Miniprotein binders against a7tqs6. Designs and how they scored, part 10

Target 1, 250 residues: a7tqs6
Amino acid sequence: MNEDGSVCNKILIAFQDNDQIANLKESVLGEVFRLDKANTNHDENIIKGLTWSTKYYEVRYDLYVDTFDDFEEWCKDLISSEYDDLREVLSGIIVIDSYTMEKDKIDQNKLLGQLGSVLQDKFFVFMNTNKDISQDVIDELNDDNSMQLTSDSGNSVEIINYHNVSNLKLNQYNEKIGFERVREIIDTCEWSGGHRVQTVEAKADSTDVDLESVFNRLKEARLKYLEIEDEDEREQFALEISNEFAEFLQ
Below, E stands for the ipSAE of ESMFold2; O stands for the ipSAE of OpenDDE; V2 stands for 0.75 times the mean of E and O plus 0.25 times the DockQ between their complexes.

## First folded at step 3 (miniprotein)

Design qD2
Fold by ESMFold2-Fast, scan of step 3:
Structure qD2 (fold): chain B 250 residues (1-250), chain A 100 residues (1-100)
Amino acid sequence: as target 1 above (250 residues)
Amino acid sequence: MSTEELMYELLRLYREAMKTDDPEKFRELLERMLELAQEAMEQVPEGLSEEEREEYRRGMEELIRLIQEAIDAVDNGDLRTAMRILWEIILTMLKYHRLF
C-alpha cells in the first residue's frame, strides 16, 4: 500500500516458470489486458496506471506479475499473514499453470480451495495450459467446483482453458470461453474507488468529473453498506444513496 | 438445479445484464433472474442453523424484491434506476454468499 494514495484495484497474475513462460506472458498480457509490444515496461513485475474500460464504467488499476516454481510454496506464501496487505488491495487473481487430472489432482484442488478461502470478495481464475483437457471437461469441473463450495470458501475458482483448439467463441451452454471469459470476469469484478460510467457520446469535462466523484462515492457506500448491521438503517442508507445519485445521473 | 447452481446461473445472467444495450434483452434477463431467485428461496441450503436459515430467507426476499423493482423500472422506461438496482443486487448476493 502507498502511504498517501489509494492503492486498491490491483490484479495479481502468476505464471508457472517453464519453457513456455515468455510466450504465455506475451499472449495473456496482450489478449486479456491489451498490452502493446511497444510498452517498454513489459519486463517489469509491476505494471502501473492501466485503465480497464467497459461500456458502463472505466477504472484505473495496476498489474502485479509474479512467477513461481513450486505452486504449493507460492500458495502457502500468498495465504500467510506476510501477504495480508497484498491480498487486501487485490481485485482478483489469475494463475496460469497446468491443471492436473490424475495423481496430484487432490493436492492441487486442496491448494485451490485454500486460496479461495482467503479471496472472499475477489475473483479467482485458473488458466489451464494442459492441452489434453477439453472444453467439455472444463465445463464439468466448473460445475463441480460451484457445487463443492464449502461454507468457508465464499469464492470458487473458475478454470478457463488457455488453449482453444476448437477455435470456438462459446461453449455448449452459450457461454464465453478463453480470454474473452477472463475479460468478462474482470468486467464484473468488485472494483474499489475510481469508477466512471463510459458512454458512446463524449461527456463535458465537468460532467465527467462529477460522474467520477459519484462513482467513487458509490464504492465508498458499498463499504459502509456492508458494515451496517441494522436492516432498517441499511435499507434507508441504500435508498438515500440511490436518491442522491439519481439527481446527478439525470 | 442445486442452490449453488442457481446462484451461479443468476450471477451469470447478472453479468450479461450489465453488458447489454438492448432493453428487451435486459428485461428478459431480469425475468429469468427473478425465476432463479424464487427457486432458490424454495431450496434452503442443508446444514444451516435456525438463525442462518432465517438469514438466508431474508436474503432471498431482498434479492427478489430488488429484481422486481428493476423490472418495474425498465417497464417505466427508467433504465438508469434499473442499472443502479443491478449494483444493489450484486451487493446483496455478496452479503449472503457465505450461506450458499
Scores: ipSAE 0.000, ipTM 0.131, lowest interface PAE 13.1, mean pLDDT 71

Design qD3
Fold by ESMFold2-Fast, scan of step 3:
Structure qD3 (fold): chain B 250 residues (1-250), chain A 100 residues (1-100)
Amino acid sequence: as target 1 above (250 residues)
Amino acid sequence: MSTEELMLELLYLYWEALRTDDPEKFRELLERMLELAQEAMEQVPEGLSEEEREEYRRGMEELIRLIQEAIDAVDNGDLRTARKILREIYETMRKYHELF
């Protein structure tokens, strides 16, 4: 293990190579990672020395930027043993492509499931560029994926719409969507230890408690709590939730 | 950057090179790999004997040579030879990364 953290905390972001790739890179790198094209070369394969900063911590990370023409071949490669070294150092993966509906011939969901099975303890986001897929459909797909994939490996893909056609900030379940949801996933991912530094003080004007995130996390924890059947396990989980929320309300 | 980090970045660029059909992109990836290999050559791992240090340098020289040959093949329009050399690059990287 590298305790200096120089060979960990990588995020792999992969774009379908199409006519929109330059615009997609500009939007995703700008909105998710706050990388302005004016001061960052978006055509680089590796963008190094970035800092992910939240109210509670800072961590150093690098972006590994990839492109693909054939998603199936790309998934096949990434799952292979040749990529073991890369997968080991990743904190997560973001794929930007057009999501195909199940009624079409291509079975993209099967590929996402297979890829998810080798990404244990890593986040896996699929940003959908298909404008024909509504937020309600995305919500249903994510519910289905949670039921199917979580039982197998504890890892499931989350599908997030790139286009915000309805100009919504939250979905029907009061959950974040779009780029803000991607940021929330990264905020809560498990970075390698030794790279997280708890930030004690920031400018008071900029350190408002994000009540939305606190309430959403509380809602998720409550739903999980209700699913626990063992009384002792339920009590332990309640204590863990209490300690977690004490950090937000300090 | 550590030698281990340099080898990881080399592997990543190698995987991108395998999947690229665009000769211009392929050549740019090989140039990036060349720069990283040259950096790794200058950064001999600590704790090695004089003989191990020489073996490491020879391995890095071989890697650099293979990458240069692949670039030359691309420049000559011989993408088939360049892609064949790419496999030799991978085998060399695996051998020396495991040794050191």
Scores: ipSAE 0.133, ipTM 0.667, lowest interface PAE 6.7, mean pLDDT 77

Design qD4
Fold by ESMFold2-Fast, scan of step 3:
Structure qD4 (fold): chain B 250 residues (1-250), chain A 100 residues (1-100)
Amino acid sequence: as target 1 above (250 residues)
Amino acid sequence: MSTMRLMWELILLYLEAMRTDDPEKFRELLERMLELAQEAMEQVPEGLSEEEREEYRRGMEELIRLIQEAIDAVDNGDLETAEEILYEILRTMRKYHELF
C-alpha cells in the first residue's frame, strides 16, 4: 500500500492508436474487466479501486490504460530504468494491436521478446486485432513461444485473438480462447502486491463450501484416474489435474 | 506411483489439513504428506536436464523440511506457527509444480 491510497496491484492495458480504438476500449474493458461505458470514461489513463474476484480470492487493483502510436518506442520506454517503479507494481500487461505475419514479423517478435525479458514474473498478453490470423495459427505461435522459453528466457507472451470469427468457445486443445482466456490468465496470475482481501487461510469457516467443492472435484478426478489402464493416458490425466490444482492455489 | 500422482495426493492431504480443526488429525495428515514427499524425492521425473534434476531435488528437500517443521510446531503446541508453515508448503508446491 502507498500513502496516496494506490495499491501495488496494477494491470497495464495499452492500445494502438487507430480508427478502432474507441470500440476496442469499450469491448475489451467491458468483456475482460466488466466495466461499463461510464466507468471507462471516469479517468482515461487510470481506473482505480477495482476488485478482481475469483472463487478462491479477492484482490484490489488499479487499471492503467495507455495508448501508443509507435510500439517500438513504447517498448523502449517501458523497458527503461525510468519505468522501474511502474514495472515493480504491475501484475501484468495486455497489449492490443495487430499481429503481423509479414516481413515486419521479425521486428515485432523481437520487441515482444525484449519486453518479455523484463516481465518474467508478470503475465504478458498480446491481443491480436488482425482478423486474418486464424485460431490454429495462434495456437502454433503460442506453442512456438513456449518452446523458445528455454533459449530466450522471459519470452512468456501469450497471443490471443480479439476477433472470434468462427464463434469458437475452445481451441483444438480444449483450452479457452478470446476474452475468457484473458480472464483465466488474470485469475491465475501472481499479484505483485500480494495483498488479497480474501484467502483460504483468512476465512476457514466461510471458505468451507469452496474447499469442499475443490476437494470433491479432486476426489472425482482420483476415481477417474484409478480407472485409466494405459500408463501414458494416466500421466496425461495427472498433468491435467496438476494444472487444475495450480489454479486452485491462486 | 508416478511423481504427478504423488503430487496430486499431496494436494488432497493439504486441503484436508487446511479444513481440520483437530490437532491430532492435523498431525496425522502432515505425517502422511511427509511420507509422500519423501517418495517423490526418490522419483525424479523423466526428461529433465541435469540442472532441472538438481532443482527438483532441492525443491523436494525444501518441501520435506517445511512439513517436518510444521509437525515439530504441532508437537510443541504451536498451532499458529504450523498454520503459517502450511502457507510456505503451498508456495513451495506451486513453485516446483512445473517440474512434475
Scores: ipSAE 0.000, ipTM 0.202, lowest interface PAE 11.8, mean pLDDT 71

Design qD5
Fold by ESMFold2-Fast, scan of step 3:
Formats: sequence, C-alpha cells, structure tokens
Structure qD5 (fold): chain B 250 residues (1-250), chain A 100 residues (1-100)
Amino acid sequence: as target 1 above (250 residues)
Amino acid sequence: MSTRELMLELFRLYLEAMRTDDPEKFRELLERMLELAQEAMEQVPEGLSEEEREEYRRGMEELIRLIQEAIDAVDNGDLRTAREILWEILRTMYKYHELF
C-alpha cells in the first residue's frame, strides 16, 4: 500500500537476462521513470510508491522489475491463470529484448500477439535492443500492428528502438521515438486500480481544461474516422465528436 | 495572451471548423487559426531546454504548414482534402501539447 492507504497501479518491466542488463536497467529506469542511479543499481524486484506526474494529473504506481532467460516460457507464465491477479492490476507492460527480423520472427510475433490478447486496456511496449533494426523498419512494423487491431480483438504491441544511433528526435512521420515515445504512451494510458490527483498549478486557469484527456480521446476518434467509408457518415461522426468535446471548453 | 491560451483558442476554432458546413466561414476560421499559430511560433514558452525549444519550433512550423495547406485546398474547391487535413492538425497539436 502507498502512504494514502489506496491501491497503486502497477507497471511491469521485464529485461532479458544478458551481459547488458545492468546498463539497460540504469538507462531505461533513469530515462523513462526518472529514477536515481542508486535506485536502479540495487537488485529490487518491486519499486513501490512512485508518482507519475503530468501537467494534468498525478497517479501513484508501483514498478515490477522482472527478468527472463526464455521469453517463450516467460510469456506462457504471464498469460497463465496463476498470474491473473497480477494482470488485473497492471496499467501496462514494457519488455526489453532483441527483436528478431529473420530467424524465428514468426514465433516471436506469435508470442507478442498471444501476450497482447490478455492485455486488454493495458499498454504494451517492446523496446528493441537490436542495433541493426533502423527506425524506418520500426515505423513499418508499428504501422502493420495498428492495422491488425482492426481485425483482431487483442491489444497490439508497439515496438520502440532502445538505440538511437542516428540521434533522431522524431521519425519520418514527425512522431516521437525512443524513451520520449515510451513516456508519451504512459502519459496517455488507462490507469487501473489507482486514483488520479489533479495537479494544482500556480495559476488556477491551467487546470480548468484537461487537454491530455481531450487529445487522447480525439486520437481514438481519428482512427474510427479513417475507418468510415461513407462521406456523409464520416462528416456526421466528425460533428458528433466536435460537439462532444465543445463541452470541455465551457 | 500566453502560448497556452493561444493554443486553447486555436483548438476552439478547430472545433468550430469541424462543425461548419459553410465554406466561407470554414476559410475564415482557418485564417484565424493560422494567425494564432504564427503568434504562438513567435512566443516560445519559458522554461524549455534548448532541445525542447527546437522541438517547439518544428511543431509550430508543421502546424502552420498544415493550416496553409488546408486553406489552399479550400481555395481550390477541395473541401474533402481540407477536412482531412483538420485531423492532421489535431494530431500535430496532440504531438506537441506538452511543450505549450
């Protein structure tokens, strides 16, 4: 329990147990979660009582830090009934491992799909440590994953490169990449089991409109808009959405 | 008006643009959005790092470009393309909203 006595949301982060794990833990926990070196260098499986803060809200969360040697066995365990209670309290999962392009790609993608199917309403990030995979390839993989969501009932994985060899800030579509993309995903996730505390700004007017919630909903509306084939229905949908959100500005 | 207030006003005009079926009003709203975006570009928020300032400028440049393309589409009688660009404008605002 946190100091308020309420249930915290949980994020599960899992690393492949290899020669780089100490460096990966330091970098990912430091860059994504803003944790000190002292915290990231200790062998702690659970980091409790963390606060995720945005301009619009604060939420308390716990971070579960796990390791695996065999990704397939780890996935089988996580989707099993033994881990039902854990999955229910998760807001999302981050896996740090090497993405395979050639050999065993079908098997890895199958495992990611199976894991995604039990992560309804949770974010699912795969941070790729394979330096040979360019940002352009990552962009194509994520585009394909987004398309599959329209035909499948499961949640889709987003693949994000750990290494930024070209020192890019944005991809070819002007979208965030790397650690900043991971933070954006967490900022807009559907927190479970916790409370959102509105952050009081020095100026009260800054908290009157929750732009983050509005923009997240409109992002979802855009995806639905693109699926509508009939022009009249598309225009009607846009009107309904704009009317819905006009109330947030009153 | 602060940069945040400029962007909120731009968003209000964006919602009005989505609702209107009048091409003349639609064009007028886009012109007003363009004015606000140009003003926001000249008013970089305080407290940003050098990296964040550069990111902000890119975001404003992209937003201005999209609004101008929407106006051009209206002027060419291509209202469908102009309406599709509205969603790109929203996406751009969302992408950069942490900076303002």
Scores: ipSAE 0.012, ipTM 0.449, lowest interface PAE 8.8, mean pLDDT 74

Design qb
Fold by ESMFold2-Fast, scan of step 3:
Structure qb (fold): chain B 250 residues (1-250), chain A 100 residues (1-100)
Amino acid sequence: as target 1 above (250 residues)
Amino acid sequence: MSTEELMEELQRLYEEAMSTDDPEKFRELLERMLELAQEAMEQVPEGLSEEEREEYRRGMEELIRLIQEAIDAVDNGDLETAREILKEIEETMEKYHELF
């Protein structure tokens, strides 16, 4: 809670960088956060001074918008010490990517478990863009994830389908699905800064400015990672950036 | 209760919802309609082809979705939107009643 008037509530939303990203941003930012292109630039890295309103409370928050090419690398970054200050002020995280049931070189379930273990008291949503995964499968995965994460003393990740080909609003258990489920999770989350509403424009404190600066630099580093065609050069670049930030943030 | 009886009760509750000016009564009627629509979804009429069963399922899914949207609108204090959704509910019920 910040008595000095700065906004400490943050939500991080991260999109897989693919040819559908513009459509995904429009849909997710529009439907979940009520941010349409008429009044908000969806390409901003940080969307500030937003208000989340429910029947019972209002709270101010900032939305941090990230993109990634490599989910494993993004997870490693988010868990790293460079993100300690950001993770502390996050109320939750939403990841938009394709979920895989196949045993791949990169184990998404392991990565989701690792993230959940460092996201104490924060919501964690994975919005699945893979159309081949039915709602029944999603329901089973969420039951399995809840059991696994509670045994690890971490927060539960919830997997939610982005596509709703059947136009259903509830699953077989009469639970909300899709964008409305994401909104329900946010409605009931434990906001990092509490349910405090700032009725005047708050001056960003030095901590918020530092976080924004670090976030923007990390995002720029990932964009350069995407442009590197040689795998060995890409790996070397990642190490250089990691070392540079570790030195800077100490 | 048969599917036919469930659909008749849904129509009755819909008529009551359209006639009431009491927001609390309106919400209670919508909740009852939701329960009946979910029950109707579980009771596919006998004698339908595979295509007709899929069409029935789609119709019940659409009806359930609309009723839930109307309840959400009421909970947000937006009675105007809720009543507009009721018109769409009527159109959906008429369409699928013709088919089944």
Scores: ipSAE 0.000, ipTM 0.071, lowest interface PAE 26.6, mean pLDDT 71

Design r3
Fold by ESMFold2-Fast, scan of step 3:
Structure r3 (fold): chain B 250 residues (1-250), chain A 82 residues (1-82)
Amino acid sequence: as target 1 above (250 residues)
Amino acid sequence: MSEKTIEVSNIPPDMDRWELLRLFFEVGPIERIKIMRDPETGEPTGTAEVTFEDEESAKRAVEELNGKEINGHTITVELKEE
């Protein structure tokens, strides 16, 4: 209840503040989110009322654009209880920074693991701007991350190269790379069903019951049922839902 | 023809692939890494080949890492001519 008028589906994008940030914002927002300057709100930190469309669905979302100088301080803030409400409404996080293997004071991989541990049911992408890291190395890093973070630690980070020197769409394992991989992750993320709308193309030849629409409606109804505080109103709502879906169940 | 590949020997058996990768990234940009395995058991033999993007990084790896002690093992790092 903390944000009247906001949608639950939010994506947080955080950029490292460097001399390339303007170019990185333009390319990431353009290539991943299909946003040009004409479609961007004057508030660069929050872009509201966007639509994510696939062959199977449409969903509304908001985009939060953040900037950091110190990745460790930014991670500490985001993990803190001050940001509990923000984390709950996120569908996922994308961090754009240089991935490093140097023995710095702070282990960047440890910070990514800590952040991943608080991102339950959310996607977590790290877009690497370091040109010295090849695709084969990225593949190995992702294998190691999935093995190390698979247990009860929550979501593991997926590292994706920003630069595509080879101009290939697939890696050695026939998996998408670069911006196309980021879009694939977003396509398959766990959006809030209450904001999901079936696309016209998905129904082109369907004359029967659309199961996806029925499941989304049921999920929405269940969430509303759980929010009703009055016991009598809850009973009436349960009866109304039962009657609404009687046609589908028979 | 260019000397971009090094051979690493006596790698600790408890060193995982991530730790090995990190060790060489400190030196310079990596094009390829290959961990040598026993063909019968599939287990690592304690040797690996690392190909850097440039010859300077390969030479630096020899200078900085050859004879370094890791987890009780003294590794050997040598340039491998291709």
Scores: ipSAE 0.000, ipTM 0.090, lowest interface PAE 21.3, mean pLDDT 70

## First folded at step 4 (miniprotein)

Design mC4a (at its last look DockQ between E and O 0.35; V2 from the best seeds 0.53)
Fold by OpenDDE base, look of step 4:
Structure mC4a (fold): chain B 250 residues (1-250), chain A 80 residues (1-80)
Amino acid sequence: as target 1 above (250 residues)
Amino acid sequence: MSDEDRLRRAIRLMMWAEILEELGRIDRAIELYERALEYLRRVAENTEDPELREMLEKKIAEYEEHVRELRERLEELEKE
């Protein structure tokens, strides 16, 4: 809670659960939210008491880190009326996934449109990890999406490329791209409690063990375990994993 | 549903439950925690990994205690 008893600002970031995106998680969190490796126990789903600082203001926010394997299922949950109260307290949502132009796959654009329709006055960013999509294509998609915004329609998603293929810092329209654009969107978002300059460095308190990271690490460990043919090496590996997890729970 | 999917769902439900607690929606928070706990219990029962089971059982116990405290708080609020 803010000092005034208001609910703290909240940002949701969701990652597709695959090996490619998992490797980008640290980079995204570092570049967007300026989280130091030391402050991010790699395995925290809830990071509380963060400070967003600009030239003009400082505001406190909490970061919620989610993962999904099925984007449609994830979207349906967030669009559900059961989550109306939860959407109201979000400042915005960032999705990290591969953008697809393939018609035969789940209409990613339809889902993004549906989610945008319920995210009124919230920022909504889709960070594309698909390297086959150029900045020019992204610019065109964003232009088309912005034109479809009627006054009564929810916020359109802004698609942003993760990859900077061109050493260009700006798009063809002289606009920010990549992480700088994401930060610019957050800088201009609607915050609760007003723009108070809070000088107090709130220590990020990590409250909850990321069970998913623990599970993924165990799954990876199990896969490696199954690849080991030698029984003695298997036992040693199991012991090493056991010790690593015992330290994590302390 | 895979055990991995169950864990993802559990984590998501716990994140939302915590937000609902902050909003003072204690009844709804309890519902989400209970759903999360059910997923965790299923994973704990299905896992062949004793270490994962132990970790999950510990986490289940922690959240069960938290839910109990929330229920007590809810009962106190309903008496006022």
Scores: ipSAE 0.580, ipTM 0.840, lowest interface PAE 0.9, mean pLDDT 82
Fold by ESMFold2, look of step 4:
Structure mC4a (fold): chain B 250 residues (1-250), chain A 80 residues (1-80)
Amino acid sequence: as target 1 above (250 residues)
Amino acid sequence: MSDEDRLRRAIRLMMWAEILEELGRIDRAIELYERALEYLRRVAENTEDPELREMLEKKIAEYEEHVRELRERLEELEKE
């Protein structure tokens, strides 16, 4: 636990160990978590005291960086009852590996579904590094996974292409893809504690009338009005002020 | 099991032990740290790279001290 007795939010990110792992780590940690060579050592396995910030909230979290050789072995271990209490503390999991469509392999999609079932209210992202899988196929996989995964929790894995082969910003359904979609999932996940609530009053103030400016303008106009002795001039000034504020308040 | 696999398992056990320690499960955390140390010692014994061996021995010493501190903490709790 933290010094205040609360459990800090935790994200697990796991990379399949291959000859591209250094590049994948730099890219994913940089794009998703804003961690670059100037800020952090990407070779660290535990990165404490990070902040996730949106316009609605800020939260502290720790990032745990794992590596594995075989996804099936890693996934089965993580699903086991030995890891129940560890899974409960996670906010979510990100896996970076190559997704396979081969029917004669162990059903990787079934393993993803099994892990998703034990994660319940946690986010689960599979970042696919296989360039041969188009965005349209990813979209169909995600639709099928949501239908197959569970009737109990409504929790599901989301498969996200690491490579943007099409150079499009959105898929065929106008949904975010790639790193932007990963960040969107994290933005909206169930954080457990340590968060600070932010308001959107600054944005609302930028779209709405600045009442302090209106009040100050009214005070200035009132002082000028009281200084005018000529009744015709006072009437014209009052009309000008009324028109100005009518337009401003519209 | 290759030494590469031993390193991956040791790192993973260290991460889980740290989490268990934060949860207050000191006895379980010690167990995982000790299992991770067994993997690290095996790699240090097997490697022919003297620089890697030196790095591992330093890391092993750091975790051995941490486990000793956790055992003292656990023993103090049990004296009640």
Scores: ipSAE 0.596, ipTM 0.830, lowest interface PAE 1.3, mean pLDDT 78
ESMFold2 (binder alone), look of step 4: mean pLDDT 84; pTM 0.792

Design qB3a (at its last look DockQ between E and O 0.68; V2 from the best seeds 0.00; counts 0 for: pae E 1.8 > 1.5)
Fold by ESMFold2, look of step 4:
Structure qB3a (fold): chain B 250 residues (1-250), chain A 100 residues (1-100)
Amino acid sequence: as target 1 above (250 residues)
Amino acid sequence: MSTEELMEELQRLYEEAMSTDDPEKFRELLERMLELAQEAMEQVPEGLSEEERERYRRAMERLIRLIQRAIDAVDNGDLKRARRILMWIEILMELYHRLF
C-alpha cells in the first residue's frame, strides 16, 4: 500500500504453464523487472513494494505472478464483469504464451481483442514464445491491430517476441523489440501516485559547462536565425551566436 | 463483528488458505471466507452515501462470487484455478479495504 494508505500500483504477469515455465519466469522477471534469482524467490506469486524508476520519475508497485493452463479460460475470466474492479486497479497486463496463427480450436486474436477492449487505459502485452513467428510478422500484426482503432478508443494488444533469433535490438522501423520494448511500454504507462525525479545537479568545477543548455541555446538560435528576413541582421546575429559559443567552448 | 473486524478476519483466512497444502483444509477456509463475506455484505458500514452503499454491495457481491468460484474450482478438482482465484481475491480485498 502507498504511504498515504491508497492502493499501490499493480502489474499482472501471467505465464502459460508448460515445461519451460521456470526458465521463462526467471528470464522475463529478470529482464523486465530486474528481479534476479539471488534477490528474490522466483516461486512467489506476489512481490510487493517494488520500485519502477526512469530518469524522469519513480513509482511504487506490486507484481502479481499468475500461471494458467488454458488461455481461453483465463482470458474469459478476466474479461467478465466480475473482474471489473481488478482491471481498474491494474496498470497493465503481460501474458507469456505461444501465439498461433491457426484458429482450429480457439480464436486467439478475438480473445486478445476482447481483453484489449476492456483495458482501455492499461497496457496489454502478449509475449509470444513461438519461435516460428518472425519479427516482420509481429510488426504486421501490431500494425493491423493499431489500424483497427479510432482516435478516441484507447488501446490494442502489443505482441512482442520473447525469442530474439536475429539478435537485433530494433525492428525494420527502428523501434525497440523484445524485453526493451516491454520496459518502454511500462515506462510510459499511466501510473498512479508517480513522483517526478528532479535532475540531480552534480557539483561542477569551474571548467564544466552545461552542454544541455548549450544545445538548447543552439536550437533557439537556429529558430531565431530563420525568423530574421534581413540578411545583414542575419549575419550580425550569426556572429553574436558564434562568439557566445566560443565563450562556452573555451 | 464490525465491518473492520470482518475484513481483518477475511485477510487472516486468506493468508492461512495460501499457506496450506491440504485440499480439505483449503476448501474449509474458502467456505469460512464465503460466510464472512456474506456477513460483511449484510453489515453495510453506516455513514455511507446512497452511492457509496451501492458500491459497497456490488463490491461484496463480486467478492462473494469469486470465493464461490474458487470453491467450485476445488469441487471440480482444479486446485490450481482455485489458488489463482484466491490471489485475485487478495488484490480485491486490498482495494475494498482502502475504499471502505
Scores: ipSAE 0.541, ipTM 0.808, lowest interface PAE 1.8, mean pLDDT 78
Fold by OpenDDE base, look of step 4:
Structure qB3a (fold): chain B 250 residues (1-250), chain A 100 residues (1-100)
Amino acid sequence: as target 1 above (250 residues)
Amino acid sequence: MSTEELMEELQRLYEEAMSTDDPEKFRELLERMLELAQEAMEQVPEGLSEEERERYRRAMERLIRLIQRAIDAVDNGDLKRARRILMWIEILMELYHRLF
């Protein structure tokens, strides 16, 4: 609980309950949340009082570590109206599982779409452990999903590959991938309670910049960037946004 | 018990439930939590606005339903699901603590 009596920010991370993904749990928690092995007691489902730190702010959050064997059942619970208040306190969700391109498993994409529709103001990440899916395919899927959402008020899932088969740190669009992308998504998420402690570095740049306004604008800009189909327009927009925030990125 | 005392006891039982690997003990603890949550639903805190009272009531109803689902999961031999439900119960208890 925050000092003001508000509920602390919460992130839900859920792993498929199989041996392959269980072995990745420590790595994911370490790379995304920078948790030391000492803090990852294998049996602790709730890690409280964590600090998310960026160049611009620090915020406290709790991490809920979940496991599921049936993704459909897990999604149905979260989508249900009984979980509305619970979803409201979440900043976002990360799912770690094998993404499937098989036509017969229409169920996974459908479920991801349904869950995204109820997570409109939350980040939603699906981290793919299926090594047979290339980054190019993931980029295409994310582009397609982003285009579909422009028509519906829902938040899309962003699919991120766990494995970096290419020693590339960036995708074909010069965007962050893997754990760096997950961290970037969390850096730009909406936090509850406004208790952004400005980092000392952000205090030194005395510009009375409403950081909340900047973050909201960056979020809007990101959404708009994802809506642009033309590569030249994307580059131009990215340049415009970079120029708009150049004063803050120094 | 006061509503505050009921919530403290619920928290204690939750912590005990999260610490046990015995399914029978786990079930017993959930049953006690259910009884306390039902009692808490009948004991609305004083001084709440009508809106806050309704939020409290809805909250307690949700808590009761989740506890019941956890019991059902244990009875079906699905301890993993029961523990997952306990995570959500913890969030609800935290949400309600601010009402007090």
Scores: ipSAE 0.504, ipTM 0.782, lowest interface PAE 1.3, mean pLDDT 80
ESMFold2 (binder alone), look of step 4: mean pLDDT 80; pTM 0.793

